# Miniprotein binders against p81326: the designs that were tried, part 149

Target 1, 226 residues: p81326
Amino acid sequence: MLHFGGFIMEINHISKILEKEREEYIRNKVEEYLKQGFSKDDAVNKANQSWRTYIGHRIQDVIYNLLKKFLKDSGLKVTTDKALNNRNLPEELDKVKRLIAINYGEYLFLPDADVIVYKVENNDIKIIAIISVKNSFRERRFETTYWKLKLKESPVTSHIKVFLATPDKDNEISYKCPNGKPKKMRIILEYELDGIYFLKEDFEETEKAKHFGKIVEDIIEISKKL
Below, E stands for the ipSAE of ESMFold2; O stands for the ipSAE of OpenDDE; V2 stands for 0.75 times the mean of E and O plus 0.25 times the DockQ between their complexes.

## First folded at step 16 (miniprotein)

Design Z19 (at its last look DockQ between E and O 0.74; V2 from the best seeds 0.64)
Fold by ESMFold2, look of step 16:
Structure Z19 (fold): chain B 226 residues (1-226), chain A 101 residues (1-101)
Amino acid sequence: as target 1 above (226 residues)
Amino acid sequence: GPEEILEEAEKLMEEAYKLIREARELLEKGDPESLEKALKLLEKAIELLRKAIEKIQKALDQGVPEELRKKLERAFILAEWLLMFAEWLLEYIKERLELQK
């Protein structure tokens, strides 16, 4: 029997397939860092950090291409933090960058905005949502919530929806009360963010916590209100 | 009629889904012969999904009752998700085969 879960659940296999590259990747990177003169301990630590960056970018690329494909006919455009950091920045993307940047006096910083969804109406740009892609929560576990709170501080950016997309491989946020104990990270992320989208089957679904397959219709629905 | 077109498209999608699952199993084996077979299965699955998508779009263009329209739109979305995965996996396997050469 054909059903929504079976077909869309195949996307969950992307992260699983990519994870199988980990051992070979780390082995090759350790060798590379040793040749650069790092100690064995430093090389291992750097290789593991390199892997976390690599796998995150691979998953981000999938999410970017998926959203670009599915949002195209709804008049919604998609870009990435990588594209916004190019020195040769087109005027449209420069405007997107300015519309999400947070002012810290003399400095401007982009929030954690791996993927950005926006629309253009009569040469005016409206930021719809930013999506943070997290494979692991070891580092900066609440960074996405910090950026959501900063965006809420200004009426110019308070409308921007902030989503988290994650395979959550280590089950760090999949359930609110695993084993009867509240999971602080899940509860705070769900409370503060506009949505959490899981690239896995086994998680506690709520109004804000859904399978990644729902993100497209959610973004389109939000865009109609703006 | 449009109901028959939906049934035909769903049959194509189910067949493509089976081919994609088989391709994932072959990828787990990892030897060059298995990867080449997986590539051929994925090429066929992609062709079936594109055909299903075309059938669904043509049925939607005919103008259909609201209940059937919703079913066709849901099938279209599901086929597009599966097609995206199949195309990603095809490219991934091509890269793995190139590394083994």
Scores: ipSAE 0.703, ipTM 0.862, lowest interface PAE 1.0, mean pLDDT 89
Fold by OpenDDE base, look of step 16:
Structure Z19 (fold): chain B 226 residues (1-226), chain A 101 residues (1-101)
Amino acid sequence: as target 1 above (226 residues)
Amino acid sequence: GPEEILEEAEKLMEEAYKLIREARELLEKGDPESLEKALKLLEKAIELLRKAIEKIQKALDQGVPEELRKKLERAFILAEWLLMFAEWLLEYIKERLELQK
């Protein structure tokens, strides 16, 4: 029995493995920026910023691919906001785009949606969940919460579950009250979102805060109720 | 019986897990030889996991008591997760090897 927990935990190494690229990546980027005429300090800063973007995309891609593979067998489909940012969308994706759009009066805008899970039944599309992927919370700490709240404001989108997936490498939201002090970000995210899924072992598990390994099951369960 | 199949599948999974761990350790070394060895280990792990999954599926198809079904389903999920990781790691290492060329 003990050995089985270890198998799912291998996923936790993904972030760690990817993070090992940092030194090489930074070195290469610094050199690139120096060649472009930036100062050493500017080059380092830009390299670090580039790294954050790069690693974020890498993790997002991993999570997307994982979800896509696991959910395919259940008949669920997966897309991304990037895929929806096209003028010429297939009919199915055009419908998906419309069903996640948020009303701002004269304008409709899409929420940030790193992963969108939906099903097609009888030519009708039902949006099941949006998963936001975050490697760190240094920037836009409550962005996912904002989108969740906006989605709740419309009967068209209010049913859409919003999840956060993160390795939480900096332990920003892993615990609610470390050392007796409330972590505002953890508490708010857990309260406002439908779930937080961790790609790590060391976190405080709750009803809403789970290991990433549970996300597929949870999504499938939600899909059955829609 | 189905219980024996589960045990066999679990053994395959355990073996695969060991190979995956070794592959990760080799990845940490980062040299081309280590990476190539890691690929071979992962390929074997993937093969073992696929076999495990097939065995589990076969057992599930035979009709089993609820308790055993739950165990098999759990094993199935675990095997799939481990397989996905192994496949990911395989591709990652391939990318790393390509970058070293």
Scores: ipSAE 0.518, ipTM 0.782, lowest interface PAE 1.3, mean pLDDT 91
ESMFold2 (binder alone), look of step 16: mean pLDDT 88; pTM 0.891

Design Z2 (at its last look DockQ between E and O 0.48; V2 from the best seeds 0.00; counts 0 for: pae E 6.6 > 1.5)
Fold by OpenDDE base, look of step 16:
Structure Z2 (fold): chain B 226 residues (1-226), chain A 101 residues (1-101)
Amino acid sequence: as target 1 above (226 residues)
Amino acid sequence: GPEEILEEAEKLMEEAYKLIREARELLEKGDPESLEKALKLLEKAIELLRKAIEKIQKALDQGVPEELRKKLERAFILAQWLLMFAEWLLEYIKERLERQK
């Protein structure tokens, strides 16, 4: 009997594997910053900050590629806010950009969207979901929530699902009430977002908080209703 | 029949999973020889998983009872996830090897 749980759990190792690069990365960056004339303490601090950015992008790339591959077979397309941040866009991406834009009166701005899932039907583009990828929640705890709320304010964007994908390496949002104390961040994120998907095993599962392995199915299901 | 195909696919998946785990262990060692060995294991795992997926798909195409269909679909999803991980890990190790050069 296939330990079915074991196969999906391999995805949980991605973050752990990537994190093993930290020591080497830090060492190299420290050396680089020392050569630039920074003090040892400054070099270490800068290296750590650089690592946080680096590992965040690495995880984002992994999630993007995973989603892209899985959703392709379902006829769904994926892009990123970075890809949309160009002056000259193909017509399709230009439409995507416009359909996720948030109105600030005289200005339109894009939400932070590490992954954007959309479908094309009869030359019409429908935005299905935005996935925010967070490795840690140290600096931007409710940023994704802000964008979700902003998207809800317009009938053009109100249907767009906003998901969070995270390994939650520091167990910041893995449990709602560990030791009887409510974790504000978990509770708020779960309440405001359409789903949280964990690239880990040890978390409190709820209707909205699931293993990352469920995200593809959920997105496909949503896509069928649009 | 479709049940036998599922069983065969599951065996392939199990074997692939073992190879992937071994590859991860080799990755932890981190030396070039271990990494090269890990690549070979992953290549084999990928092959097995592709075969499993093909078998599952074939069974699904034959028309199966609902209960078996659910099992096949589950196996299919799992195989796909495992394949994606194996492919990711393969590329990761390749990148590591290139950096050691």
Scores: ipSAE 0.563, ipTM 0.803, lowest interface PAE 1.1, mean pLDDT 91
Fold by ESMFold2, look of step 16:
Structure Z2 (fold): chain B 226 residues (1-226), chain A 101 residues (1-101)
Amino acid sequence: as target 1 above (226 residues)
Amino acid sequence: GPEEILEEAEKLMEEAYKLIREARELLEKGDPESLEKALKLLEKAIELLRKAIEKIQKALDQGVPEELRKKLERAFILAQWLLMFAEWLLEYIKERLERQK
């Protein structure tokens, strides 16, 4: 029988499952971009960027749907940054959007959050947690910590938990001191965030760094304190 | 009892996982015959996973000791993940077959 890590490894490697189709995807995208007038080199570069975005979106969708399904029975609702950027926003989601917006003087911006968990009590919205899904830390490695710090600056948003969910297939943040040296990314992410949830078995577990299977229980417990 | 239900659910999940792996191998071949066979395997895997989820939910509703509850909850999460993956793969193969018309 497969242990829990075996199943998580399968979903952690959804990009590997899709990789078999990578050549066809890239070919089709290159042809599309060439028809739009891009050079061969630009078309290839854009197609590769499109592929990485596609894989990331697929992984995010799986995580979103799991959280939505499992949290439903606890009276918790789940939405996404994509849904909040939609035009003609329903009143409930418009309130969610307003409750997480960050003030930069003349401008208001949403934090870059893939998944948002909230509850509704007598038409009052309580934001519970924001979950960032990261497949790689090569770019924008500390964006999640930046948004946590900005949310802490206001008493209206300071209660919002900020979590990171990651397959971390390249072991970029799996251990605090690999080979005896502190891993800056892991140390800072764990220090600043409310939790890191790994979609794999092989990582250093701490009070804040856990298997993804614990995220639902943690969110439910937090929601009962509000 | 709940321990027996967990064992039964895990057997269903193991069978479903075998079917999903076989469907992935057939997807690698990519010909229409293999893709149609993969659809049948995934439909069976989905049915098995739904049965496993129902059994686990029933056991959790009965009220169980803490250690068994954690095992049941873990199995429930794993079955849900496998089900979502199987459904995603099923839809992907259906889309690919439509493109091969």
Scores: ipSAE 0.035, ipTM 0.391, lowest interface PAE 6.6, mean pLDDT 81
ESMFold2 (binder alone), look of step 16: mean pLDDT 88; pTM 0.892

Design Z20 (at its last look DockQ between E and O 0.15; V2 from the best seeds 0.00; counts 0 for: pae O 2.9 > 1.5, placed apart)
Fold by ESMFold2, look of step 16:
Structure Z20 (fold): chain B 226 residues (1-226), chain A 101 residues (1-101)
Amino acid sequence: as target 1 above (226 residues)
Amino acid sequence: GPEEILEEAEKLMEEAYKLIREARELLEKGDPESLEKALKLLEKAIELLRKAIEKIQKALDQGVPEELRKKLERAFILAEWLLMFAEWLLEYIKMRLERQK
C-alpha cells in the first residue's frame, strides 16, 4: 500500500521551498542595487532578474545532479553549458561543445542548453539530449523552440532531443486549452520540442508532456536507439 | 527469500517517507529547534533508505524471476529518488541553520 508516486513527487517541493526565500532575497538585492546608485525602479527590476537567475540555477543544479546520478550506470554522461564555457576544456568536453555548436557564419554559439546528456563509444561522442531548465516563462518564451529548430537544420545535430524541464510556477504552460482557450505557448512548445517535463503535479499530461520523474527512463530508451 | 526482502525494503521506504514529510512540516515552522529536529528525522530517513537500497541490491544480485526483478528495480529507483530529495533537504536545512547563526 505504498504511495510510490509520492516518493518521486517530493522533488516538486524543491521549487516551493526555494520560492519562500524570494521576499528576503529581493529586499536584500534592492538594497544592494540602491547602494550602487540605481534608481528605485531599476533596482527592483535588477533584483527580480537576479532572483530569476538564482532560482533557475538552484533548480538546474538539482536536475544536473539527478541525471548524473541516475544515468551513470547506463553509460551516459552529463555536463552543463557552464562547464562547456570554460576556457580550459578537456578534449572530451571540447568535442561535446563542437557537436552542439550552431554556425552563424564566422561565429559559433551554443544552443540555450542548461544540461547536456551524451555517451562515449570508442572515443566517439554521441549527443543524446539537451535539457533547458526554466522556472517561468516571463521572458525568453520560445528560445528553446528556436534552438530545437536550429539543431534540426543539420544532419549532424538533427537527432539531438531537446527537452524543457520546468516547475511552471505561474501555470503558463500547464494546460493546452484552459477555459476553452488555446494556450499558444504550451501548444507551440509541445509541438516543436521532443518533451516537456514538469516539476509539479497539476498539469495536463500528454505523450510529450510528463512529470519529470519520467525523464530518466525516456533518455535511456532514446540512447538505445542511437 | 527475495519477496520477503522486497517487503522489508518497502517498509523501510514507507517509514522514511513519513519522516521526510514530518521534516518538511518542521521546516515550515522555521525556528531553530524545529530545524534541528528536522535534521535528526532526515538523518534517520536517509539511514532507512540506504538500508532499503542495500537490501534491494542484494536481492537483485541473487537473480530473481522477471516479475519480481521488475518490482525490485522499481523499488530501487523510487528509493533513490526519495534519498536524493532527503539529502537535498538535509543540506538545505543545514544552510538555513548556518544563516541563522
Scores: ipSAE 0.653, ipTM 0.843, lowest interface PAE 1.3, mean pLDDT 88
Fold by OpenDDE base, look of step 16:
Structure Z20 (fold): chain B 226 residues (1-226), chain A 101 residues (1-101)
Amino acid sequence: as target 1 above (226 residues)
Amino acid sequence: GPEEILEEAEKLMEEAYKLIREARELLEKGDPESLEKALKLLEKAIELLRKAIEKIQKALDQGVPEELRKKLERAFILAEWLLMFAEWLLEYIKMRLERQK
């Protein structure tokens, strides 16, 4: 029961509610896929994947909207990798795209960049940060780390901060050493990335691991130094 | 003032949450009539949450003390999460209604 009493509606409660609703969603999707002729195992897998995709996009959208709203007054702009995938880009976004591109010799590829924060000064674009949004770490656990390392390899992109934003619903990276055992994923992500921001209350706070509410301030501060 | 706006937004959020809870209960019943009612409740909840978000944003734009800012930001995040959930639930209900046809 979301105790609204002390208006500290913990984001944690929403995650719990979403998880409960997930089970029902999965069950219904499984039935749908079974009717389509899939095996039980395939139906379950497809249902789970459908849920992960859906909820991932929704969380990403929320984070994007939050950042866009909170950074607007600071003169900072926000875009997404999806927006950059268009053939015909406005000049500004074309520049953004070029400034985050990673060199692979004959090819330039974009890092996974769910949210891109940049500023425009005197017609020059400066990329400030890339935020990767992860709901869970079941797949591609170190993908964000890979992109951070690749960005560091070029003087053009080495200054770009890479942040991870996550509700960490499964407590995969919320604590460094639960029960005295180091969680490799937390340690590595915290070491390699510029910050991890949690959309939850129950986590081990460090210099780099903070509540999501701090991301706006941190981005603004970084933007002033560029 | 901004504090009053926050209070108003919180009231809207509370009301929206009640509607969401009721919609969830109706969803559990699973019959077409209940699902249709749930859909209406969620639409209203979404509307209330959007209003709350707008109010919170307005308060943040006025320049507020740090303590109040933190409260507003928390409320904002919560409202967005609730909105996300309500929209999800709405889509889920629509999907279920389509399957019953």
Scores: ipSAE 0.192, ipTM 0.587, lowest interface PAE 2.9, mean pLDDT 86
ESMFold2 (binder alone), look of step 16: mean pLDDT 89; pTM 0.892

Design Z21 (at its last look DockQ between E and O 0.18; V2 from the best seeds 0.00; counts 0 for: pae O 3.5 > 1.5, placed apart)
Fold by OpenDDE base, look of step 16:
Structure Z21 (fold): chain B 226 residues (1-226), chain A 101 residues (1-101)
Amino acid sequence: as target 1 above (226 residues)
Amino acid sequence: GPEEILEEAEKLMEEAYKLIREARELLEKGDPESLEKALKLLEKAIELLRKAIEKIQKALDQGVPEELRKKLERAFILAEWLLMFAEWLLEYIKWRLERQK
């Protein structure tokens, strides 16, 4: 029975359920890929990638919806990089796109921005924060850090806060020094990013590493200073 | 009041969770009939969770004391997680059914 009294317990329980379902999903996908003629190793890799993509998108959607809902009352707007990947953008989103673009000389590229928070004041758009959503850090571990550093290089984008939101299911960055050994990834991400928000309770809390529940408040506070 | 709405939402969530669990058990059986039944259960669970989310949102919109707000926000997050899971499981079951064909 879900004990609704303990939010943390419930999230952990869901994570456990998802893990069990993952194993079954992987097994079935492996079989599918084997039937398609892939090697066992390739089938396993493809199955794992399929799962990561699938769950990653779902978590991203949840986070997006949560942020959109909770920030709306504060007059803040939320979009995604996917929404900006359109040839025909409304004026507002076109401006948002331009304000987060990174200059590579002849080209402008967008950072990975699963969620973009911005405000509109007097027809001016101010980008407040970019939230990267990561379910796991097995691939592209420092991608978010790269984008933060790139955004910092321009006076146009240097003010944009970059946050990471993660359930960190594998405890890759939940603790800085587990068993006295520094976790490079946690330390670097915490140092370079403006914040890490955990969709779990079992993590080492710091000034920058917080429970996801704090992200709304933090974003609102930042928005008031811009 | 908002507290009552929260309680109602929690009941919906509990019911939805029961359905999800039953669906998972049926999924383990893996036969087409069980999978089809599981699919129906999940559809109902999704409906209940959406209703719960709507109720929670309504309560949050009424202006509530900080303590209650925190409870509502937690419930909201949980409901969204459950919804995500139920939808995932639904898609997975559909995928399995397609492969048995």
Scores: ipSAE 0.132, ipTM 0.542, lowest interface PAE 3.5, mean pLDDT 87
Fold by ESMFold2, look of step 16:
Structure Z21 (fold): chain B 226 residues (1-226), chain A 101 residues (1-101)
Amino acid sequence: as target 1 above (226 residues)
Amino acid sequence: GPEEILEEAEKLMEEAYKLIREARELLEKGDPESLEKALKLLEKAIELLRKAIEKIQKALDQGVPEELRKKLERAFILAEWLLMFAEWLLEYIKWRLERQK
């Protein structure tokens, strides 16, 4: 019997393949930082931080390209936080940036929105969803939930769905009650966010916690309701 | 007929899937000879997937009964997911080989 489920599951291997670069990447970066005069301990710490940024960017690129490909025929557009921070923004992207910005009195900040999905209807822009991409939860564990709560506070942004996409390589949020103990991170993230999408096979599936292969149809369904 | 076209596309997709898995195994070995073999397997897998997608799209464009349409649409989506992965893996292995020179 032909088993097509595995076709979508192949994307789970991207994180695993990229993780094999870690040792060489860190070795090279430590050498660079030592050459710059950092202590061995500081060089190692900086190399590890550099790796987390690098691997996160690599996974974000895959997710961006995938969503751009699969959402195009539904009239949905995709951009990134990197594109929105460009000095010379096109008018359309400038509007997207303003529509997700959060006001802090004298200051205006973008939420950490790695990938943004929006549509253009009658020359108006409607933000559909923000996807935060995390390879692991070493730091900024609840950053995504903070931004969801801030977006929910305003009637102009409260409709925006906030998703987390993750390979969860260290199994930090894959199960609600591993070993009979509630996992605080998984419980809170699932409660507060609109969805968690795993780029792995081994996780506890719920109404909000799904394989990443479901994200396209979920986004399209949401867009039809707006 | 369209049911035969779906069967043909599914055979191409299954063959491509086997080639992609073999390419992943060769990547695990990591030596230049294995990586070159993986590239050839992925090029073939991509060719097969593009053929399958073309067949499915032509069948969908001609109109089919609703139940067959659902099957064709499902197959199209699955082929596109696998194609995206195969293309990413091909470019990754090319990048890997260039660094080993």
Scores: ipSAE 0.690, ipTM 0.861, lowest interface PAE 1.2, mean pLDDT 89
ESMFold2 (binder alone), look of step 16: mean pLDDT 88; pTM 0.892

Design Z22 (at its last look DockQ between E and O 0.48; V2 from the best seeds 0.00; counts 0 for: pae E 2.7 > 1.5)
Fold by OpenDDE base, look of step 16:
Structure Z22 (fold): chain B 226 residues (1-226), chain A 101 residues (1-101)
Amino acid sequence: as target 1 above (226 residues)
Amino acid sequence: GPEEILEEAEKLMEEAYKLIREARELLEKGDPESLEKALKLLEKAIELLRKAIEKIQKALDQGVPEELRKKLRRAFILAEWLLMFAEWLLEYIKERLERQK
């Protein structure tokens, strides 16, 4: 009997594998910054910052590619906010961009949307979900929540599910109440978002907090109801 | 029958999983020889998983009882996930080898 848990758990290693590059990456970046004339301390700090960005993008790319592959068979399409950040968009992506835009009166702005899942039916685009990818929560802890709340304010965007995908490297949101102390971030994120998906094994599972392996099925199910 | 096909597919998946695990262990060593060996293991794992997927799909196409269908679907999903990981890991190791060059 195939242990369902064992095979899906391999995804949990992605973050760990990528994190092993840190030492080499930092060393190389420090050297680069030193050559640019920065002090040793500044070089180290900049290298660490660069690493955070780098590893974040790599994890995002993995998640994007995973979702793109698995959702394709269901007729669902995937894009990114980066892809939408173009002056000359294909009609389809231009529509996607408009359908996720948040109204600020005179201005429309896009939410942070690392991954955008949508479907095309009868030439109409329906946005299904936005997935935010976070490696760590050291910076902008509630940014995803902000965007969810903003999307909820408009009937145009209120149906859009907002999910968080994370390896939660630092165990910031893996448990709601470790040692009897509530983790505000976990509680708030779980309350405000439509789901949290963990690329790890050690976390408190709830109705909204699941292993990343379930995200595809959940998105497909949501897509059928729209 | 479809049950036998499922069993065969599961065996292929198990074998592939072992290869993937071994490849991960080799990746941890990080030396070029280990990485090259890991690539070979992953290539084999990918092949096995593709075969498993094909078998499962074939069984699903034959019309099976609901219980067996559920098992096949589960196996299919697992195989696809494992395949995706193996492919990712393969590419990752290739990139690592290129950087060492």
Scores: ipSAE 0.490, ipTM 0.771, lowest interface PAE 1.4, mean pLDDT 90
Fold by ESMFold2, look of step 16:
Structure Z22 (fold): chain B 226 residues (1-226), chain A 101 residues (1-101)
Amino acid sequence: as target 1 above (226 residues)
Amino acid sequence: GPEEILEEAEKLMEEAYKLIREARELLEKGDPESLEKALKLLEKAIELLRKAIEKIQKALDQGVPEELRKKLRRAFILAEWLLMFAEWLLEYIKERLERQK
């Protein structure tokens, strides 16, 4: 009776429920930032960013925990960019961090990677994929494609698959040509990334644009080739 | 066998899904009596989902044909999504009720 999309639609309700709390959240955060000495304009901007981060992290946590649980049977491990930024990393995670970092001369930065999938074979680590979670494409809309292109520039990182996971509740990238006009974001993201995984039922499915549940099977298949 | 286990798990997930939808509708009403009822429905839904996940994992631990293994993996993913939402909604409603004290 239930289809894959039906269960996933409940995630969209988190956003709707939280939106009813947005005004109070923003008001309380503005007060907090004003007490810290920020100007009114800066406090409002920081509060709005805090709100977007809060919602994004709630969805990201679900994705992380799901992948960690289900990929375990295939000998695959999962971590996050936040875990990699912690002080005093275990040796294994320090190796993961070094293997995914992007070199800018004397500086190293982690790509936009909310979730990282890797495997360990004979004490060697192989990065399989990074997954970026995006709730909105109003800001930093092509950041994920930038990181994919940077990873492709080095033979050490060129094998790493870059996936985007999104509820896309406002249909910014759900269809390639709505109303007969190409959606630039959908076309470019699908072309450049290794996959887009939708956390909703209604979108244009293609070879690279799939229901989120397919990500587990796809990651397992990729890991067999590496 | 594992096919029967999958069917049992899907039935539990369908029941949990109905309870979650009802709880969400009660949250929209927002009165304390509706919120208390929603908590009870979510607690039941969480129990059903944890049972479904346990059954799916036990079936995955068996030697099953790849086609059935794919179905079990899909059911596991769906159950985990529902469980995450149910637990989130339960904690959200608990916070709402605490504010009303």
Scores: ipSAE 0.271, ipTM 0.640, lowest interface PAE 2.7, mean pLDDT 83
ESMFold2 (binder alone), look of step 16: mean pLDDT 88; pTM 0.893

